# VHH binders against ATP-dependent (S)-NAD(P)H-hydrate dehydratase: the designs that were tried, part 15

Target 1, 310 residues: ATP-dependent (S)-NAD(P)H-hydrate dehydratase, of Phaeodactylum tricornutum (b7fxe8)
Amino acid sequence: MKTWNDGKTIAIERCVLPLDASLHKGSSGRVGVLGGSARYTGAPYYAAMASLQAGADLAFVFCAQEATLPIKSYSPELMVAPVYSASDFDPVRLVDDMVNEIGDMLPKLHCLVVGPGLGRCPLVMKAVARVLELARSQQLHLVLDADALYMMSLPVYRSSLKGYDRLVLTPNVVEYQRLFPKSEDNNGESMEDASDEELAAATIVRKGAEDRIIVDQRQVMSCGEEGGLKRSGGIGDVLAGTLGTFTSWHAILLDREAVSTEDLPLSCWTACCAVKRATKRAFDDKRRAMTAPDVLHHLGQALDEMTRED
Short names: E, the ipSAE of ESMFold2; O, the ipSAE of OpenDDE; V2, 0.75 times the mean of E and O plus 0.25 times the DockQ between their complexes.

## First folded at step 4 (VHH)

Design g1 (from f03b with T57Y; framework vhh_8fcz_2; at its last look DockQ between E and O 0.01; V2 from the best seeds 0.00; counts 0 for: pae E 16.5 > 2, unsure alone 64.3 < 65, placed apart)
Fold by OpenDDE, look of step 4:
Structure g1 (fold): chain B 310 residues (1-310), chain A 124 residues (1-124)
Amino acid sequence: as target 1 above (310 residues)
Amino acid sequence: QVQLVESGGGLVQPGGSLRLSCAASGFTFSRYSMNWVRQPPGKGLEWVSGISSSGSYITYADSVEGRFTIIRDNDKKMVYLQMTSLKTEDTAVYYCARDEYPLWYSDEGSMDVEGQGTQVTVSS
């Protein structure tokens, strides 16, 4: 197991976008979050805010109309766009309208985080699937979490991202088992199974006490950073958003030909380290009273400490 | 089934050259770091060289630096070791080994030696 210090030099070089005051707004990352329903408004907020706290310039939230006002009320820093209405929708037009609305923004993004608070409405899932296909066609980086992982567990949607290598999945242990049934032995070691070829190109961040980075059914890295003793809701969303930023940076650096596709797992690993450190700080501060906002509060500081040159 | 098949070994005089080849199958080759390791007579496994999944990172043991060159072809699923200025101490069975970890992350022993190896003998 490696800690941040073990990979600090290469991670800073390959994963962290340099700060430049001459850059225009958005040059340090534009992250979209597709999520937020009438029932769930916190998760997309945590993800979007995490992306900003991690160092992205702009965060967009694509959500249900009913989630728009709540999310805007949480922070004025988010650009919130309603893309469908749960209470007043045309079943015939909903999918197309949603795809068009989000589709217009995809070229402006470096990464799309999908899943936080998305829900499991069949029509919404259909629309999201089309958005994912569109994103893929544009070679947009994707981070899938929560309900998007559920989508990927369904055969009808799983094949849509086959072979896509700009894809990050963030399953917990249970979600991982659902995505990759019988892929782990009793010892937690990944077994090669031909059935997993559909997602073999993806980078998997298996969340847990120890976050594991998995590629092609093999663990390639693990995060040895200490987190908090409390596991509160929303931390996964914070990680998803943080990954949004680092994957955005990867996209930017990749476009500059400064890095390669093989660096994406390292970017994910770095994000994990950051969130663990932030969580540790939050826990040390508030102990049993720690909640996701506390982790957000410490995320920027954690990253600064990680990236400062001695 | 994962297969690594090494070839290209032989008998050579000191100062000579050999090119080793490793043919890989049964796994997504482009996702693994590839390494050459060797086992001298009566000794344990020694790491020789490694190349990252894309080929962006290359490293050598100090003992072979400047003399050996590792190359990979992801389209052909091949890894090569060009050996020059061979020394008697280079005598060993050479193995191609895949590594699930990036080169910077890997520990000694994380490599899977799955092939039969190829014998390299350097002798006057």
Scores: ipSAE 0.082, ipTM 0.526, lowest interface PAE 2.7, mean pLDDT 90
Fold by ESMFold2, look of step 4:
Structure g1 (fold): chain B 310 residues (1-310), chain A 124 residues (1-124)
Amino acid sequence: as target 1 above (310 residues)
Amino acid sequence: QVQLVESGGGLVQPGGSLRLSCAASGFTFSRYSMNWVRQPPGKGLEWVSGISSSGSYITYADSVEGRFTIIRDNDKKMVYLQMTSLKTEDTAVYYCARDEYPLWYSDEGSMDVEGQGTQVTVSS
């Protein structure tokens, strides 16, 4: 499947949670975003707002204390929670406190998006690694982007997610090479890397002009939807948040036994189509002036048109 | 059976101090955020303060920030509200509530007020 029209029928059937006036608040997806540091506050905002614009009921941001005011200032729609302070360097207090605060919330989320604006502070990475282990122990779906992908390139953090199939990684081409290095054999043929066993069950969204959906180093589908002609910072964060919503819907449908774990790649493909179409609309509207907020502005309507019932 | 038993209320003068207690039983106390809510005379419930399951994250309503302190003891399964600089507007029945959702998503409609509450009266 290359474009939305190629897969629309099966994607709507297996990936889209129907709108229903009788549903309670929170029934259509609860997405957490773990990200935001003293230096980087915009990325988690884009991810969380994209989750809402894609149709999630609730979006939460777990961030550094120093990022709380900036992110809250961007939009009161987000539930922003400080989970550590960069000024506190005691690793016992920081790590345990951060894990406990986020842990209160994990059972109430459908998906946790980790990485946007997170930074690479070693103490924070230790805490995040424990959060990932806790999330896995509860079967929580994970979307890892940005600095969380950096974490997965480090062996100390990668092994805790071995074999986890409720896991989405969103590398660009360079990040993908770091996660899955390959060498040709003596005959020049590509061979499976032994390190692939650790993340073989994960769904990989390799971002590019075509977004490629890869499981166990095998491309299972691609999104060739037309985007815009301009590269804009923040679109990756919009995709991570949109994946948060579709992964949440997948989790809900999986719990209802309406789909199987093998449908997660199709959910990711659907999110890619939505973001590409929203980007195309934003680009046609703004041309060279397009930025990530323009993509956010078009995301909800683009998705509604893709999934509208007659 | 989930039980929350509030105590420690009473009559105090403006500017005085009082400490409320909440004894919890019948659930895994350390897994839940806990809150204090109050019902002033003739009004509905209003949220006062909340504390995360570990005690590491604490929030207060604007009207009590700086004057009230919420404390929990997971070993004793207790939540406390230390109140200082009390005003007549703090007169209310105070209830302890566990929250189904985290502190930053607090909806009084989702909180279970299961106890009898404890009366706090601030009067000259």
Scores: ipSAE 0.000, ipTM 0.190, lowest interface PAE 16.5, mean pLDDT 83
ESMFold2 (binder alone), look of step 4: mean pLDDT 80; pTM 0.811

Design g2 (from f03b with T57Y T59Y; framework vhh_8fcz_2; at its last look DockQ between E and O 0.01; V2 from the best seeds 0.00; counts 0 for: pae E 18.5 > 2, placed apart)
Fold by ESMFold2-Fast, scan of step 5:
Structure g2 (fold): chain B 310 residues (1-310), chain A 124 residues (1-124)
Amino acid sequence: as target 1 above (310 residues)
Amino acid sequence: QVQLVESGGGLVQPGGSLRLSCAASGFTFSRYSMNWVRQPPGKGLEWVSGISSSGSYIYYADSVEGRFTIIRDNDKKMVYLQMTSLKTEDTAVYYCARDEYPLWYSDEGSMDVEGQGTQVTVSS
């Protein structure tokens, strides 16, 4: 399946949480975003806001204390938590405090998106690795993007997620080559080699002009929906957040015994279609002036159009 | 069995001080954020203050900021609320509540209020 029309019937049935006015707040998805350093505040904002615009009820941002005021200033709709500070110079205290603050919230989340704006501080990465292990122990869906993908390229962090099937990674072509250096990928024209056992259970969303959904080094789906003619910064963060919503919906539907774990790739494909369609609508509206906030603005309308049964 | 037992309430004059205590049992206290919420006569529940599981993050309602201090002791499984400069508007039943949510999410409906509360009356 390449376009939304090819798979929309099964995707609506298995990946889209229906609107229900009787549901309690938080029932339509609770997404956490772990990222945001003093230097990089836009990325976690785009991801968290995208999750809300796609239909999640609640979005939480776990970030550096120095990032909290900027992120709160971007939108009052986000629940923003400082989980570490650059002013805390005790390595044990920083790691343990960060893990405890995030760990308290994990049971309340349907998905944790990790990486947007995170940075590469070794102590922060150490804390994130412990959070990922806790999330896995609680069977929490994970979406790893940006700096979290860098962590997964490091052997010391990669092995903790071996065999985890509630895991989504969102590499671009360069990041994909770092994650799977033994892959015989010829620009997406061939099936990937089954060369990496560590991440074989994960769903890989390899971003590009055509997004490719890969499981166990095999391309199972692709999204060939037309986006805009402008490549804009921040759209990758919008995709990460949109995946947060669709993986949250997968978690909810899985708990209701309405779907299986094997439906996660379809959920990822659906998120890709939504972002491509939102990007096309934003480009048609703004042309050369299109930026990531414009894609955010059109995400809800794109999803509504995709899921309407006339 | 999960239990939260509040104590330390009483009658005080405006400008006075009280220290409330909450004793927790039946759960892993160090894994939960802890909150104080209050119910004034004839009104709904109002969130007062919260402290993270580690004690590193503390938040207060605007109405009590600068006057109240929340403290936790994970070894003793206790939460305290030190109240100073008390006003007649602080008159309420005070409850200790555990929460799985982080403190920046002040939704009273998400908090687990299991105790009987402790009455604080501020009058002349």
Scores: ipSAE 0.000, ipTM 0.205, lowest interface PAE 14.7, mean pLDDT 83
Fold by OpenDDE, look of step 4:
Structure g2 (fold): chain B 310 residues (1-310), chain A 124 residues (1-124)
Amino acid sequence: as target 1 above (310 residues)
Amino acid sequence: QVQLVESGGGLVQPGGSLRLSCAASGFTFSRYSMNWVRQPPGKGLEWVSGISSSGSYIYYADSVEGRFTIIRDNDKKMVYLQMTSLKTEDTAVYYCARDEYPLWYSDEGSMDVEGQGTQVTVSS
């Protein structure tokens, strides 16, 4: 287990996009969040806002029409796009329309975060699956969380991302067990079960008291940063959004040939460190009254402290 | 089953060269950092060199820097150690070791030695 200080130098070099005043808008990361339903509006907001607070220039939210007004009311900084209607939809056209709407934006993104508040509507899931395929075809970085992880637990959707190495999954312990039922046997000899080959190329951020970075069923890093004593709702969404920013930066740096694909886990690790530190600050500030907005509030400061050169 | 098979060792005079090879099987080779470690007679294991999963990052022990070159071929699942300007103190059994951690993250206990090793003897 390593703390931020143990990896600070290499992480700053390989994972943090340098600030440059000459850069145009969007050059520091364009993050999309596919989520938000008539029922769930907070989760996509937290993810999108986290991406901005982490340092992305632009955050897009693709959500149900019913979620647009609420999300816009939370912050004017988000670009919110309705991509389907839960109350008034054509079941024959919904999938195609949704895919087209999102598809037009994919080339403009550095990362797509999928899952926060998405729900589990079968038609929406079908559309999302097609979007994921499109994203993959364009080599877009993906961060899957929440209901997207549920999708990945389904064989029909899991196979679609086989071998994709620009993929980050963010399961908690229960979700991880669902995705990888054989991996939890603490007994050291994890037989490379053929069944796990489908997601072997993905970087997995296993969330918990100690966030673990797993690649090919092996823990490659763990976050030793201390978080808060309170685990409030929305922190996972904050992490998903933060990962959106760092994966965007990874994409940008890859394009510049400044880093390697093998650095993606380090980017994830860095994001974990940031969110843990932000959570710790938030908790120290509000203690039992801490909520996700408090973590968001401290995220920028935490990252600034992490990345400033002494 | 994970297998690492080292080869290429032998007897060589000081100043000579050897090329060690390690053949890997039974795991996703491209996801692991690969290392060479050695065990001199009567001493513990010593890290010699490491190469990251993609080959983008390479490190050497100070004692071998400038003399040894580590190379990997992910398509062939091979890792090599080109040794030049060999010294008597390079005499050891050399092992190929995989590491699930990145090179910067690795500590003394993170590497697994699974092969039989190959003997390198440098003697006049």
Scores: ipSAE 0.500, ipTM 0.794, lowest interface PAE 1.3, mean pLDDT 92
Fold by ESMFold2, look of step 4:
Structure g2 (fold): chain B 310 residues (1-310), chain A 124 residues (1-124)
Amino acid sequence: as target 1 above (310 residues)
Amino acid sequence: QVQLVESGGGLVQPGGSLRLSCAASGFTFSRYSMNWVRQPPGKGLEWVSGISSSGSYIYYADSVEGRFTIIRDNDKKMVYLQMTSLKTEDTAVYYCARDEYPLWYSDEGSMDVEGQGTQVTVSS
């Protein structure tokens, strides 16, 4: 599948949660975003807002205390919860306190998006690793981006997700190469390494001009939708948040026995199509002036047009 | 059985202060976010303030921010609401509630209101 029209019928059937006015709030996707540090506050905002604009009912941001006010200032619609303080913390208690704060919320989520603006503080990474283990123990769907992908490139953190199939990784080409390094053969040609058993079950969204959906190191589909001619910072965060919503919908549909675990790649493909189309609309509107907020502005309508039956 | 017992309400003049208490039993108190919710005369429930299970995250409705302070004590299984600068519009029955969804965007059906409440009346 290359463009939305190639896969529209099956994607709507298997990946899109129908609107239903009789449902209570929270029934159509509860997305958590674990990210945001004293230095990086915009990324978790873009991810969480993208989740809402893509159709999630609720979006939570679990971030550094220092990121709380900036993120709330960007939009009051987000539920922002500080889970540690970078400037005023007890290093003996930070890991346990952070895990406890986030852990209370995990049973209430359909998906946890981890990484946007997270930073690389070693104690925070230890806490995040324990959160990932706890999330897995509850069968919570995970979307890992940015600094969470950096964590997965480190052997100490990678093994805890061995064989987990409710896992989405969103590397760009450079991040993908760090996660799955290759070596050359005697002819100077690149050889693909043996399948990485630890992450073989994950759905990988390899971002680029064409987004490639990869499982067990094989491309199973790709999104070739046109996304505009400008690279803008923050579009990756928009994709991570949009994946949060579609992964949440997948989790809901899976619980209803309406789909199988093998449909997660199609949900990821659908999210890629939505973001590419929103980016194209934003680019047509703003051209050289386009930024990630413009993509956010167009995301809801792009998805509505994609999913309308006509 | 879950029990939440509110107390500390009363009659107070505008500008006055009160401290509400809520004693919790019948559940693992430290696992739950706790909230204060109020019902003004002739109106529905209105969220007032919330505090996360650890006490690290505290939220207030705009109408009370800067005037009310929520506090919890996990050892004693208590939550408190210190109210200052009280106004006539603060008149309500105040309830302590567990929040399965620690979000003030949730409809009121996402909170457990278990107790009898405590009446706060702000009047000359």
Scores: ipSAE 0.000, ipTM 0.149, lowest interface PAE 18.5, mean pLDDT 82
ESMFold2 (binder alone), look of step 4: mean pLDDT 81; pTM 0.826

Design g3 (framework vhh_8fcz_2; at its last look DockQ between E and O 0.01; V2 from the best seeds 0.00; counts 0 for: pae E 21.1 > 2, grease 27.5 > 24.2, placed apart)
Fold by ESMFold2, look of step 4:
Structure g3 (fold): chain B 310 residues (1-310), chain A 123 residues (1-123)
Amino acid sequence: as target 1 above (310 residues)
Amino acid sequence: QVQLVESGGGLVQPGGSLRLSCAASGFTFSRYSMNWVRQPPGKGLEWVSGISSSGSYITYADSVEGRFTIIRDNDKKMVYLQMTSLKTEDTAVYYCARDEYPLWYSDYGMDVEGQGTQVTVSS
């Protein structure tokens, strides 16, 4: 029971950047991933690789210096830039140096994905908050996952993104409860906290067996595509990276005046469909042995089949 | 409401011992891996040790292995850090943190909620 077929025509029209032989490198999406700490190297790698597998031309990873070697060893395709060192840092200069390194790259991006493996060091979070303000000032699209969602649960950081409509949040159930603590109901389908005035313009991707797309108190779409029977810790990172690509394509199409800001939820829905279908393929192949690399392996083919015309 | 309350810190001489405690409430404690992290003066957070939800898998940072012992008591909803052979480099605010999900290996965030407990190692 395919739900992609219900929206395929409009999603291809409004969310999928056409392949074009006249396009140069970088024309099909430039995604940055701000994440990766001394302890957490896999999450930013999976997010960045998912962006490439979903069709982005370039993926950058801004991470702790200690994460650089592991991430570079997995793929020459990623542009990995250390932006601070946890073990050899100057606390007087860490925030400013980190902001400068990332800030120089923001104009080159279509979307910044923030959070995978970022950690919760207070000084790093202060730097990330300043990066988010810079990104907003440049109208850069943002996808916030993982530790960036934790940041948004803190009032001091949440208020800086008030009213920003180029913003995607990707909570699972537990993260949603922390982000919107008054949203309890019997099955978690209440959306009262999504009306929070600071985040009302954001597109919320509430992850689960059915992914729910929420804007301004309304579930505007849901993805009921069949995934796998196994939950893997890395699938969230794959979704964050896939959202990076579709959000980048949205930004490109928006700049061309081919779509409007109200099409961002459809882009997010499309990314959810792609990841669910890739997960189903990976699960059918591997069953209990399925891991995030299996989902990555299937992502490009799943998307190609979703968008291919007969 | 998730609450993690750290205690047991204090001033101790090099070579001394100290036992930290973390009382957990507001969530199903037995479903989560738990960690100790620390923040030395003017530095970022440093992971110290982790223990799986069942207690079957335990890991330590290289800098503390052999000196620190992590213990959990699921019935009392407590996690402890027994520290011995303390060095001045161990001076930090210590926090307990849960993984967002019950899996020991997770590339996905640790939740630091409490005010921490200060450990100062000086002669």
Scores: ipSAE 0.000, ipTM 0.108, lowest interface PAE 21.1, mean pLDDT 81
Fold by OpenDDE, look of step 4:
Structure g3 (fold): chain B 310 residues (1-310), chain A 123 residues (1-123)
Amino acid sequence: as target 1 above (310 residues)
Amino acid sequence: QVQLVESGGGLVQPGGSLRLSCAASGFTFSRYSMNWVRQPPGKGLEWVSGISSSGSYITYADSVEGRFTIIRDNDKKMVYLQMTSLKTEDTAVYYCARDEYPLWYSDYGMDVEGQGTQVTVSS
C-alpha cells in the first residue's frame, strides 16, 4: 500500500493539470453531473461542488426540474439544468427530450459523472443509458456512482459500456459484489472469469477504509492515506466529483498527448488520496460533528498541500 | 488459463546478441505491465527490465541498461527482449512476468509463471 508521498512525483507530472493564467475559462476542466431527482438533491450538489473544489473550472448539473431550485439554492457556482420533470412529463417524449437536452452539452464536457441522486425511475434509466452510449461514441470520460452502478448491475445496461476504457466505476464493497458476484475480494485467488469481460476495460475505485484501484479484476493501486474515523453521508459523492475533475484533467492531458490511457488509474488513485486527506482534516476539525460539507471545505487545501513543491 | 511462453534463448559468445520472445495468453495483456526477470545459476531471481501496459514507460536494471531493449506488441500479446553486447554474467534462465501494478508502484518480487528460456554466454 502506497501513500501520496510514494507517488507524488509521478502523479503531479501525469495527473495534475498545470495552472496557467493565460488559460480561458473552462480550460481546466468542465465536469457534468447527471443526477438529482425530486427526492435527492444533496448528492449531485456534493459531486458537482467537489469537482469545482478539486480544480475544475465549470460544473454542470443535469437534474429533474424539481431538483433545480434546491441545488441552485445550495450554491450559485453550479450551472444547473433541468432535463426532465417528475411531476409533469410525457412518457412518450421524456426519454428523447432528456437525451437531446443532455446530448447538446456532452461535447462541451471533459467528464460526465453519472449517478448521484439519479434515482431508479425506469424511464430516466432508459434515457441515461442512451446518454451513456452517446457519451461513449464521443469518447467522453465517464464516472459512474450510486444509482448508475445499480444500472450497471442490470444486464440490459451493462453491455452498453463493454470495452470502454474511459470509464471509472466507484462501488463500495457491497456494490462491487453486486457488479462482480464471482469476484472474491482480490485476495489473489480470483480466477479470471470470462463473465467479467464487459467491464474489464473500466477503472474501478472500490471504496472503503482503504480505497482500491482495480483494473481487469486486479488491484493495481491502493490508497494508503488516512481518512477520518467517521463515515458520513456524502463522502462518496465528494469522491465522485473529485474523480470528475481528475478524469477531466486526464482527458485534457490525453488530448495534448501529454499522457497515456494507462495513467487513468493513477488519476483515480490521486483523487482518492485527496479525498482521504480532506476527510482527515475535516475529522480533525469537527470530529463527531463532521459532515460532507466539512470534507468539501478541506478538499481544496488538501490538494494544494499535495501539489505544492517543497 | 494464464500462459507465458518464453523462447529465443541459446548459446552465444561474449559480445553477441539474442532476442527473446514471450507469448502471452489467458489474460488481458494490454492491462498488465510486462517484465523480464532472470535467474543466474545458483542465484535468486533478478529483475532485468519492465514495460508498462501501453509501452509508455520503460525501465532497465543498471546491469543491462544500454545493452538490452524491451518491446511489447499488445495486438500480438508479445513481449520481447533484445539483448546486445552480452556478457558471461548475463547467463541465466530468463522469464517474462506480468505485473498488475504499475512499474513505479510495484515493490515486490514478480511471480514466474512460464518455463523460461536458457541464455548461456560463454567463450
Scores: ipSAE 0.129, ipTM 0.606, lowest interface PAE 2.5, mean pLDDT 91
ESMFold2 (binder alone), look of step 4: mean pLDDT 81; pTM 0.834

